# VH-VL binders against Stonin-1 (STON1), part 4

Target 1, 134 residues: Stonin-1 (STON1), of Homo sapiens (Human) (q9y6q2r275to408)
Amino acid sequence: GWSFMLRIPEKKNMMSSRQWGPIFLKVLPGGILQMYYEQGLEKPFKEIQLDPYCRLSEPKVENFSVAGKIHTVKIEHVSYTEKRKYHSKTEVVHEPDIEQMLKLGSTSYHDFLDFLTTVEEELMKLPAVSKPKK

## First folded at step 19 (VH-VL; from g79 with heavy chain S30T, light chain R59L)

Design g84
Fold by ESMFold2, look of step 20:
Structure g84 (fold): chain C 134 residues (1-134), chain A 121 residues (1-121), chain B 111 residues (1-111)
Amino acid sequence: as target 1 above (134 residues)
Amino acid sequence: EVQLVESGGGLVQPGGSLRLSCAASGFTFTYYYMNWVRQAPGKGLEWVGQIRNKANDYTTHYAESVKGRFTISRDDSKNSLYLQMNSLKTEDTAVYYCARGSFFGYPFDYWGQGTTVTVSS
Amino acid sequence: DIVMTQTPLSLSVTPGQPASISCKSSQSLLHSDGKTYLNWVLQKPGQSPQRLIYEVSNLFSGVPDRFSGSGSGTDFTLKISRVEAEDVGVYYCMQGTYWPTFGQGTKLEIK
């Protein structure tokens, strides 16, 4: 597991500034992401089952102060929804909807890369989703 | 092993100043919020203030009883937390603890052994 | 400021008997994230405070399972099912939903 920071938004207050807080991350076989308040706790405060619709965003380097830099990444969930194009009831477009599930950060490039690699490997092991055929 | 070690306590007169230090080890200091908590002789615990981590621009917050007199700072390159205490009053007499904080609302999970400040004529 | 009120302020317990400590807050401790940040710390004689319970009912690592926490809203309880000599000390409830405040403390003694 890894010491990371989680972006902590005020859930129901649209005016609140978002914050970063320390967490301990684990990634288990089968694409299970566990988040703990600290290392050594018995149970995670949040657990996410990754599925084939999940992806990692492009990593970024965010500058929070004159000297400080943080490597950040989002875990996103992609779904497709049918949309009708402008004033047409017969035209249907499958548009991707991208939902940010988490935003994570680390000041350790080594830990950051190790986490990314681990998640990508678990995503590649998830069962493929298929559509019925005629 | 997480360790927090306070220092800099002593005897001062009312109106004087004192600077406390807390040396941290065993964890990624720059990720954590850090707190000062005090305990007057024979009394309970009182939160003094907090400094947030680098990612939150080191913002600080203080209990009303110390606002304007106390300043919390940190030096992440030295894994150190500081409390500058000015305009000291006899009611500031206490054992001062540094305490590690994290996630909003999560409790102080590690405490130092404390350093004693005595403010008396 | 959120006022935390503990009852009793002192209690003496025969070893092996249960103990119960009440903590009441002046406002609901339910945070907008759906969690309740009511915590318990223990200060043993001559020692610094140490972590005991977080988020109402979760024990920290190394805390014996004879300790339990419960409650919601403004009313919370710490229970010790069978008090041992090593449990003596002062117990504080503490809330983190807002800027931190502590209860007055409850001194537990063995009789």
Scores: ipSAE 0.389, ipTM 0.760, lowest interface PAE 3.2, mean pLDDT 86
Fold by OpenDDE, look of step 20:
Structure g84 (fold): chain C 134 residues (1-134), chain A 121 residues (1-121), chain B 111 residues (1-111)
Amino acid sequence: as target 1 above (134 residues)
Amino acid sequence: EVQLVESGGGLVQPGGSLRLSCAASGFTFTYYYMNWVRQAPGKGLEWVGQIRNKANDYTTHYAESVKGRFTISRDDSKNSLYLQMNSLKTEDTAVYYCARGSFFGYPFDYWGQGTTVTVSS
Amino acid sequence: DIVMTQTPLSLSVTPGQPASISCKSSQSLLHSDGKTYLNWVLQKPGQSPQRLIYEVSNLFSGVPDRFSGSGSGTDFTLKISRVEAEDVGVYYCMQGTYWPTFGQGTKLEIK
């Protein structure tokens, strides 16, 4: 596992400012992300099961504060919804709906890369999405 | 191993100033919120204030009892937390603890041994 | 500020017997995120405070399972199923839903 910072809340709330807090992050076989308040705790405060629709966002380097940078990445869930084009009775377009599951940050480039690699490997091991039987 | 070591306590007259330090080790200091908690002799625990991490622009919050008189700061390069106490009052007499914290609600998971501040004429 | 009220303020327990401490908050400690940030801290004689329970009922590592926490909203309880000599100290409830505040503390002594 690695020490990371987690952005909370995951979704933008107009009434609350988002904050970054420390976590200990583990990636288990099967694509399970476990987040702990502290290393060594028995139970994660949050657990996410990655599915084949999950992806890593493009890693970014963001301003950490007045001085310094942080490496950030989002875990996203991508779904496709059928939408009718506005003013078209017949044209259907499939648009990706991207839901942010979590945003992580690290000041350690090494840890960051190791995490990305690990998650990508787990994602590749996930079973392919079976096409819905028509 | 996580360690927090306070220093800087001593005897000071009312109206005086004192600066406490907390040296942190054994964890990525820059990620964590840090807190000061004090305990008057024979009394309970009282939260003094908090400084958030660098990602949150080192924002600070204080208990009403010390607001305007105390200032919390930190130097991540030195893994150090500070409490500048000005305009000290006799009621500020206490053991002062630094405590590691995190975002919402997570308790102070590690505490220092404390440093004693005595405000007396 | 949220006022935390503990009862009793002191208790003397025979070793092996159970103990119970109540903590009441002046407001609900249920956070908008769905969690309740009620914690318990133990300060043993001559020592610094130490973590015990977080989020009402979760034990920190190294805390014996003799300890348990329960409650919701404004009413919380710390229980010790079988008090041991090492459990002597002052117990504090602490809320973190708002800016941190502590209860008065409950002094546990052995008879």
Scores: ipSAE 0.662, ipTM 0.879, lowest interface PAE 0.8, mean pLDDT 92

## First folded at step 20 (VH-VL; from g84 with heavy chain S102H, light chain L30V)

Design g91
Fold by ESMFold2, look of step 21:
Structure g91 (fold): chain C 134 residues (1-134), chain A 121 residues (1-121), chain B 111 residues (1-111)
Amino acid sequence: as target 1 above (134 residues)
Amino acid sequence: EVQLVESGGGLVQPGGSLRLSCAASGFTFTYYYMNWVRQAPGKGLEWVGQIRNKANDYTTHYAESVKGRFTISRDDSKNSLYLQMNSLKTEDTAVYYCARGHFFGYPFDYWGQGTTVTVSS
Amino acid sequence: DIVMTQTPLSLSVTPGQPASISCKSSQSLVHSDGKTYLNWVLQKPGQSPQRLIYEVSNLFSGVPDRFSGSGSGTDFTLKISRVEAEDVGVYYCMQGTYWPTFGQGTKLEIK
């Protein structure tokens, strides 16, 4: 597991205050992401089951004028909705709907890359899930 | 092996000033919010104030009883937390603890041994 | 400021018997995120405060299972199922839903 920072609240809200706080991250087999307030606790305060539609965003280096450099990444859930264009006879498009699940940060490049690699490996192991088709 | 060690306590006169230090080790100091909590002789615990981590621009907050007189600062390169106390009053007499915090709500999970401040004529 | 009121302020218990400490807040401690940041801290004689319970009912690592926490809203309880000599000290409830405030403390003694 790894010491990271979590952006709180985890989702963008128009009315919510946002802040970064320390967490301890674990990734379990089967794509289970656990967040603990500190290393050594029996229970995570939050647990997320990744599915095949989850992805890592493009990593960034955010440069805060007083805070310095922080490596950041988002865990996102991608869904597609079928839409018919207004006044289109038969046109149907699949438009991605990207929702931020978490935003994470680290000042340690090594820990950051190790986490990214671990999550990507677990994502590749997840079973494919699709609707049955005739 | 998280450790917090306070220092700088002593005897001061009312109206005087004193600077406390807290040396931190065994964790990634720059990630954590840091707090000062005090305990007057024979009394309960009282939160004094908090300084947030680097990612939150080191913002500070204070209890009303010390606002305008006390200043919390930190130096992440030295893993150190500071409390500058000015315009001291006899009611500031207490053991002062530094305490490791997280984002809002989570309790102070590690405490130092405390350093004693006595404000007396 | 959120006032935290503990009862009793002093408790004397025969070894092996249960103990119960009440903590009441002047306002609901349910945060807008749905969590309740009511915590318990123990200060043993001559020692610094130490962590005991977070978020109402979760024990920190190394805290014996004889300790339990419960409650909701404004009313909270710490229980010790069988008091042992090592449990003596002052117990504080603490809220973190707002800027932190502590109860006045409950001194636990062994008869």
Scores: ipSAE 0.416, ipTM 0.776, lowest interface PAE 2.9, mean pLDDT 87
Fold by OpenDDE, look of step 21:
Structure g91 (fold): chain C 134 residues (1-134), chain A 121 residues (1-121), chain B 111 residues (1-111)
Amino acid sequence: as target 1 above (134 residues)
Amino acid sequence: EVQLVESGGGLVQPGGSLRLSCAASGFTFTYYYMNWVRQAPGKGLEWVGQIRNKANDYTTHYAESVKGRFTISRDDSKNSLYLQMNSLKTEDTAVYYCARGHFFGYPFDYWGQGTTVTVSS
Amino acid sequence: DIVMTQTPLSLSVTPGQPASISCKSSQSLVHSDGKTYLNWVLQKPGQSPQRLIYEVSNLFSGVPDRFSGSGSGTDFTLKISRVEAEDVGVYYCMQGTYWPTFGQGTKLEIK
C-alpha cells in the first residue's frame, strides 16, 4: 500500500468545502481498493470494487501550495446512456456518462506511478461484462 | 513508528509569551492536519487549535479561549509544528500536547508526551 | 461549541466486572457525510492520552476486544466487558463532527 491524499467529498454537490486528507491506500487482487484512515487499521473506511467500466483519468499535476505540486488522478466509472436528440425524435445516440468515484493525490511520483500501474494491471484482469443492463 | 515530541514549556509571567515546538517523525508530515490540545492541572482535555496540511493552504482554526492570542504554524521541511502563545494568562497553565489530526472527525491518533506551561506571578 | 457530558465522572470497579460510561452531546453528531465522529480516548496515570475507539464503535489497532462502543445521534456508550488493572485511567469522549470538544472525563479505578 501507499500513503495518499484523498479529495473529500468525492462529489462537488455537497455544501461542505472540499479538502485533501491523508489515507493509506491498498489495492487487492480482484481490483479492490481499500482506503484506511491510517496504516494498520483493521477496517477500511471505504472500499471500492473496480469493474470493467472503471478507468483512470489522465494524470495531472496540480497546485499543492504556493511552492509545491501534487500528482493527481481520478478513478472514473464510464457508462453509456441512451439519449434522443431534440432535433430528431428518431435519432438515438449513446453518450458516455462519466462518474468520478475518487480523486487521489500524491507528492511521491514513485508511489503515484506504482499505484497507476497496479490499478491498470488489476483492471485488465477483470472479467468482461457480457450483457448491457436494460 | 509515529513519534511526536513537544518542547519549549516553562514558567512565564502573566502577559508574557512562549513558543512551543513539536517534532514529528515516522510519517509523511505534510499530509496531516496537526493539533494542539492542552490539559490544565487536574482537569480534562481541551482542544486549542488546528493547522491544516499544505494541500489546504495551512489554514488554522482556534478555540475561542485562545483566539487572538495564540498562533499555530508549521514547517513541513523540518517536520515541525509550533504554538506561539502571547498575552498568556494564568488559566493557560497546562500540559500542552501536539496531536496528529485528520480531515473531518477522525480522532487524534497520535499524541506527544506533552510539555508543561506554567503561567504565574 | 458542542457540549459533551459524561456520566459517571468516577467509577470504581472490581477486576473482572464490567464497566459502562455514557457520553451525551448537546446536538446530533451525525456529519453531513452520514458518519458519526464520536471517539473515545484513554489517559492512563502519568501518561499521554491514547486512542481507543473512533466513529462510535471501531477499535483502534491493539485495543482489546473487551472494549466496545455504541450509540447514535446524541447518546453514546463505552463498555468494558471485563475490567483489568491496566484499564485504570481517565476516559474521554471526543466529538470531531464539529470543532473538537471533549467530555469531562471519567476516572476509572480498581476496587
Scores: ipSAE 0.691, ipTM 0.880, lowest interface PAE 0.8, mean pLDDT 92

## First folded at step 21 (VH-VL; from g91 with heavy chain T30D)

Design g94
Fold by ESMFold2, fold request of step 23:
Structure g94 (fold): chain C 134 residues (1-134), chain A 121 residues (1-121), chain B 111 residues (1-111)
Amino acid sequence: as target 1 above (134 residues)
Amino acid sequence: EVQLVESGGGLVQPGGSLRLSCAASGFTFDYYYMNWVRQAPGKGLEWVGQIRNKANDYTTHYAESVKGRFTISRDDSKNSLYLQMNSLKTEDTAVYYCARGHFFGYPFDYWGQGTTVTVSS
Amino acid sequence: DIVMTQTPLSLSVTPGQPASISCKSSQSLVHSDGKTYLNWVLQKPGQSPQRLIYEVSNLFSGVPDRFSGSGSGTDFTLKISRVEAEDVGVYYCMQGTYWPTFGQGTKLEIK
């Protein structure tokens, strides 16, 4: 497991006060993410089961001071909905709907990459499921 | 092993100033919110204030009893938390603890041994 | 500011007997995220405060299972099913739903 920061609240609401807080992350076989307030607790405060339509966003570097850099990534869920073209009642397209599940940050590039690699490996092992629907 | 060690306490006259330090080890200090909590002789615990982490721009908040007189700061490169106390009053006499904090209302999970401040004429 | 009221303020217990401490808040401690941030800390004689219970009922690692927490809204209880000598000290409830405030403390002594 790894010491990370979690941005809360997980979903953006009207630019309400968001903050970053410390968590301890575990990734279990089968694509299960567990978030603990601290290492050594028996129960996670949040657990997420990944499916094959979950993805990692492009990693970013965010600056909170001139000297400080934080590596960030989002876990997103992609679903597709059918939409007809604006001018055509009969033509439909599949457009992605992307839902942010959580945003994570780390000041340790090594831990950051190790986490990303671990999540990608678990995502690749997941069994195929039906295409997600909104 | 998480450790917090306060220092800088002592005897100060009313109206004086004092600076407390807290040395942290055994955890990723720059991820955590840090707090000061005090305990007057024979009394209960009183939260003094908080400083948030770098990702939250080091924002601070203070109890009304100390606002405008006390300043919390931190130096993440030294794993250190500080409390600058100015315009001290006799009612500021207490043991001062640094305490590791979190987002939400998660309790202060680790506390230092405390350092004693006595404000007396 | 949220006032936290503990009862009793002092408690003497025969070893092996149960103990119960009440904590009441001046308003609901249910946060907008649906969680209740009512916590308990213990200060043993001559020591600094130490963590005991978080989010009403969850024990920290290393806390004996004879401790339990319960309650909701504004009314909360800490129970010790069988008091031992090592349990002596002052117990504080603490809310974190808002900026932190503590109860007055309950001193637990062995008869």
Scores: ipSAE 0.516, ipTM 0.804, lowest interface PAE 2.2, mean pLDDT 88
Fold by OpenDDE, fold request of step 23:
Parts: sequence; C-alpha cells; structure tokens
Structure g94 (fold): chain C 134 residues (1-134), chain A 121 residues (1-121), chain B 111 residues (1-111)
Amino acid sequence: as target 1 above (134 residues)
Amino acid sequence: EVQLVESGGGLVQPGGSLRLSCAASGFTFDYYYMNWVRQAPGKGLEWVGQIRNKANDYTTHYAESVKGRFTISRDDSKNSLYLQMNSLKTEDTAVYYCARGHFFGYPFDYWGQGTTVTVSS
Amino acid sequence: DIVMTQTPLSLSVTPGQPASISCKSSQSLVHSDGKTYLNWVLQKPGQSPQRLIYEVSNLFSGVPDRFSGSGSGTDFTLKISRVEAEDVGVYYCMQGTYWPTFGQGTKLEIK
C-alpha cells in the first residue's frame, strides 16, 4: 500500500469546502481499493470495487496550495446516457456520463506511478465490457 | 513510530506571551492536520485549535476561548507545529498537547507528552 | 458548540466485572458524509491521552477486544466486558463531526 491524500467530499457541497486528507491505500486482487485513515488499522473506512467501467483519469500535476506540486488522479466510473439532439427527435446519441469516484493525490512520484500501474493491471484483469452501462 | 514532542512550556505572567513547539516524526507530517489540546489542572480536555495541511492552505481554526490571542503555525520542512500564545490569562494554565488530526472528524490519534504552561502573577 | 455529557462521572469496578459509560451529545453527530465521528479516548494516570475507539465502534490497533463502542445519533456507550487494573484512568468521549468537543470525562477506578 501507499500513503496518499484523498479529496473529500467527492462533490462540492454548499456547507463546506472540499478537503484533502491523508489515507493509506491498498489495492487488492480483484480490483478492490481499500482506504484506511492510517496504516495498521483493521478496517478500511472506505472500500471500492472496481468494475469494467472504471477508469483512471489523465494524471495531472496540480498546484499544492500556494507552493509545491502534487500528482493527482481520479478514479472514474463511465456510463452512457441516451440523449436526443436538440433539433432532432430521431437522432439519438450516447454521451459518456463520468462519475468521479475518488480523487487521489501524492507528492511521491514513485508511489504515484506504482499505484497507477497497479490499478491499471487490476482493471485489465476485470471482465471485458460487453455493453454500455446506463 | 509516530512521535510528537512538545516543548516551550513555562511560567509566565498574565498578559505575557509564550511560544510552544511540537516536533513530529514517524509519519508524513505535511499530510496531516495538527491540533493543540489543553488540559487545565484537574480538568478535562479542551480543544484549542487546528491547522490544516498544505493541501488545505494551512487554514487555521481556534476555540472561541483563545481566538484572537493564539496563533497556530507549522513548518513542514522541519516537521514542526507551533502555538504562539499572546495575552495569556490565568485560565490558560494547562498542559498543552499537540495531537495529530485528520480531515473531518477522524480522532486525534496520537498525542505528545504535553508541555506545561503556568500563567500566574 | 456541541455539548458532550458523560455518565457517570466516576465509577468503581471490581476487577473482572463489566463497566459501561454513556455519552450523549446535544445534537446528532451524523456528519454530512454519513459517518458519525464519535471517539473514545483514555487517559491513564500520569499519561497523555490515548486513542481507544473511533467512529463509534471501531477499535484502534492494539486496543483489547474487551472494549466496545456502540450507539447512534446522540447516544453512545463505551463498554468494557471485563475490567482490568490497566483500564484505570479517565475516559473521554469526543466528537469530531463538528469542531472538537470532549465529554467531562469518566474516572474509572478499581474497587
């Protein structure tokens, strides 16, 4: 596992700003992400089962507050929604609906890369996508 | 092993100032929120204030009882937490603990040994 | 501020017997994220506070399983199934759903 920062909440809310906090992150076989408040705890405070519709976002280097940089990546769940074109009742398109499951950050490039590699490997082991998930 | 070591406590007169330090080791200091908690003699625990991590712009929050008088700061390069106490009152007499925190309500999971501040004329 | 009220404030227990401490909050401690940030802390005589339980019922590493936490909303309980001499100290409930506040503390002594 690795030490990471997790951004919470996933979505902005009216009551509070999003915050970054430390976590210990494990990736288990089968594409299971376990997040602990710290290493050594028995129970994860959050567990995510990756599915074939999950993907990693494009990794980014973002400003870490006023100074410094942080490597960030999102775990996203991609589904498709049917949309009708505005001027056509007959034309239907399927647009991706991207849901952010979590956003992670690391100041360790090495750890970051290891994580990405690990997750990608697990994703590849998942069953192939047969059809879009609505 | 997580370690927090407070220092800087002492005897001061009312209206005086004192600066406490907390040296952290054994964890990624810059990831964590840090807190000060105090305990008056024979009394319970009282949260003093919090400073968030760099990712959260080092924002600080204080208990109403110390707001405007105390300032929390940190130097991540030195794994150090500070508590600048000004305009000290007798009611500020306490053992002061630095405590590692987390976002939201994750508990103060590690505490230092504490440093004693005595405000007396 | 959230007021945390512990009962009793002191208890004397015969070794091997169970103990129970209640903690009530002035309002619900359910955070917007769905979690309840109620923690229990133990301060043994002459020592710094130490963590016991987080989020109502989760034991920190190294905490004996004779400790347990339960509750929801505004009512919480810490239980010790079989009190041992090493359990002597002051127990505090603490909420972190809002800005941290502590209960008054419950002093546990051996009878």
Scores: ipSAE 0.634, ipTM 0.870, lowest interface PAE 0.9, mean pLDDT 92
Fold by ESMFold2, fold request of step 23:
Structure g94 (fold): chain C 134 residues (1-134), chain A 121 residues (1-121), chain B 111 residues (1-111)
Amino acid sequence: as target 1 above (134 residues)
Amino acid sequence: EVQLVESGGGLVQPGGSLRLSCAASGFTFDYYYMNWVRQAPGKGLEWVGQIRNKANDYTTHYAESVKGRFTISRDDSKNSLYLQMNSLKTEDTAVYYCARGHFFGYPFDYWGQGTTVTVSS
Amino acid sequence: DIVMTQTPLSLSVTPGQPASISCKSSQSLVHSDGKTYLNWVLQKPGQSPQRLIYEVSNLFSGVPDRFSGSGSGTDFTLKISRVEAEDVGVYYCMQGTYWPTFGQGTKLEIK
């Protein structure tokens, strides 16, 4: 497992500011991400089961004032939403909806890359599933 | 092993100043929020203030009882937390603990052994 | 400005008997994220405070399962099913939903 930072709230909220806090991450076989407040706890405070529609965003390097740079990545879930084109038509089209599940950060490029590689390997091993529909 | 070790306590007269230090080891210090908590003789615990991590621009917050008189700072390159105490009052007499904090309202999960500040004439 | 009120302020308990400590907050501790950040801290004689329970009912590593926490909203309880000698100390509830405040403490002694 790895020491990372997690940004909260996971979804943007106009009434509250985002903040970054420490977590201990584990990735288990079967695409299970476990987030612990600290290493050594028996229970994660959050657990996510990846499915084949989960993906990693493009990694970024973010600058913070005096704190310097951190490597960040999002875990996203893609689903397709049926959408009507016009009022006078019955024609529908499926467009991807991208939902941010998590945003993670690390100051260690080695740990960051190791995490990304591990997640991608687990995503490749997931069983095939029908295209999701909300 | 997570360790927090406070130092810099002592006897000071009202109106005086002290600077406390907390040396941290055994964890990724620059990811954590850090706090000061104090305990007056024979009394309960009182939160003094917090400094957030570098990813949150080291933002600080203080209890009203110390606001304007106390300043929290940190040096991540030295794994150190500091408390500058100015304009000290007899009511500031306490054992001062540094405590490791989080962003979810998660409790202070590790505490130092404390350093004693006595404000008396 | 969240006031945390503990009762009783002291307990004297025969070894092997249960203990129960109440903590009441002046307002709901349910955070906008749906979690309740009510925690318990133990300070053993002559020692620094140490972590016990987080988010109402979750034990930290190394805390015996004879400890349990419960409650919701404004009313919370810490229980020890069978008190042992190493349990002596002062127990504090603490809320983290807002800027932290502590209860007054409950001193637990063995008879």
Scores: ipSAE 0.456, ipTM 0.786, lowest interface PAE 2.6, mean pLDDT 87
Fold by ESMFold2, look of step 21:
Structure g94 (fold): chain C 134 residues (1-134), chain A 121 residues (1-121), chain B 111 residues (1-111)
Amino acid sequence: as target 1 above (134 residues)
Amino acid sequence: EVQLVESGGGLVQPGGSLRLSCAASGFTFDYYYMNWVRQAPGKGLEWVGQIRNKANDYTTHYAESVKGRFTISRDDSKNSLYLQMNSLKTEDTAVYYCARGHFFGYPFDYWGQGTTVTVSS
Amino acid sequence: DIVMTQTPLSLSVTPGQPASISCKSSQSLVHSDGKTYLNWVLQKPGQSPQRLIYEVSNLFSGVPDRFSGSGSGTDFTLKISRVEAEDVGVYYCMQGTYWPTFGQGTKLEIK
């Protein structure tokens, strides 16, 4: 597991501005992400099951204050929405609809890359998700 | 092992100033929000204020009883938290604790040993 | 401002017997994220405060399982199923749903 920061959207914390806060992050076999307030707790405060439509965004570097930098990445869920092509009544195009599930950050480049690698490996192992037959 | 060690307490007269320090080790200091909590003699705990991490622009918040008189700062390169106390009053007499905090209402999970401030004529 | 009221303020317990401490808040502690940030801390004699329970009922690492927390909304309880000598000290409830406030403390003694 790794010490990371989690970005909390304004909608979830209406009494304060958006904030970055410390978490302890684990990735379990089967693509399970667990977020703990600190290392050594028995229960995560949040757990996410990845599926094959989840992905890591392009990593970025933010906040360069006081010789520090923060490596950030999003975990996103991709789905497709049908749209009609311009000037065609019958043609449709699937346009990706990208939803941010999490935004994570680390000041440790080594831990950041280790996390990215671990998540990519688990994503590659996930079983196909198919619609049930009627 | 997480450690927080306060220093800088002492005797001071009303209207005086004092600067407290908290040395941190054993965790990624620059990720955490840091707090000051005080305890007057024979009394309970009172939150004094908080400074957020660098990712949140080091924003500060204070209890009403100290607002305008106390200033919290930190130096992440030294893993240190500070409390500058100005215009001290006798009711500021207390043991002052450095406490590690988080982004939610998660409790202060690690506390220092405290440093004693006495404001007396 | 959020007032936290503890009862009793003092408790004397024979070793091996249970103890129960009540904490009431002046308003609901349910945060907009759906969680309740009611916590318990212990200050043993001559020591600084230390963490005990977070989010109503979750024990911190190293806290004995004879401790438990319960409650919702505005009413919360800390229980010790069998008090031991090492449990003496002052117990504080603390809310973090808003800017932090503490209860008055409950002093637990043996005898």
Scores: ipSAE 0.542, ipTM 0.795, lowest interface PAE 2.1, mean pLDDT 87
Fold by ESMFold2, last read:
Structure g94 (fold): chain C 134 residues (1-134), chain A 121 residues (1-121), chain B 111 residues (1-111)
Amino acid sequence: as target 1 above (134 residues)
Amino acid sequence: EVQLVESGGGLVQPGGSLRLSCAASGFTFDYYYMNWVRQAPGKGLEWVGQIRNKANDYTTHYAESVKGRFTISRDDSKNSLYLQMNSLKTEDTAVYYCARGHFFGYPFDYWGQGTTVTVSS
Amino acid sequence: DIVMTQTPLSLSVTPGQPASISCKSSQSLVHSDGKTYLNWVLQKPGQSPQRLIYEVSNLFSGVPDRFSGSGSGTDFTLKISRVEAEDVGVYYCMQGTYWPTFGQGTKLEIK
């Protein structure tokens, strides 16, 4: 597991300010991401099951006005919806809907890369989501 | 092992100033919010204020009883938290604790041993 | 300004017997995220405060399972199923849903 920061709330809310808080991350086999307030607790405060439509965003380096740089990444869920071109009954476009699940940060480049690598490896092992054709 | 060690307490006259320090070790200090909590003799605990981490631009918040008189700061390169106390009052007499904080809501999970401030004529 | 009221302020317990401490908040502690940030802290004689319970009912690491927390909204309870000598001290409830406030404390002693 790794000491990271989590941006809270996970989705922007007009009535509350965003903040970064410390967490302890674990990635379990089968793509289970567990977030603990601190190392050594028996229960995560949040757990998510990754599926094949989950992805890591492009990693970024964010600058803070008073401080240094933080390596950040988002975990996103990608889905597709049909949209019809305006006034065209036969023209249909499958557009991706990208939903941010969480945003993570670290000041340790080595921990950051270890996490990214671990998540990508677990994503590659996930069962394909498919439906029978009929 | 998480450790927090306060220092800088002492006897001071009303209207005086004092600076407290807290040395931290055993955790990634620059990820955490840090707090000061005080306990007047024979009384309960009172939150004094908080400084957030680097990722939140080190923003600070204070209890009304100390706002404008106390200033919290930190030096992440030294793993240190500070409390500058100005315009001290006899009501500020207390043991002052350094406490490790998290997001809004999660409690102070590690506390130092405390340092005693006595404000008396 | 959130007032936290503890009852009783002091109690004496025969070893092996249960103990119960009530904590009441002046308003609901349910945060907009759906969580209730009611916590418990123990200060043993001559020591600094130490963590006990977070989010109503979750024990910190190293806290014996004879401790339990319960409650919702504005009414909360800390219970010790079988009091031991090492449990002596002052117990504080604390809310983190707003800027932190503490109850006035409950002193637990052995008879």
Scores: ipSAE 0.516, ipTM 0.803, lowest interface PAE 2.4, mean pLDDT 87

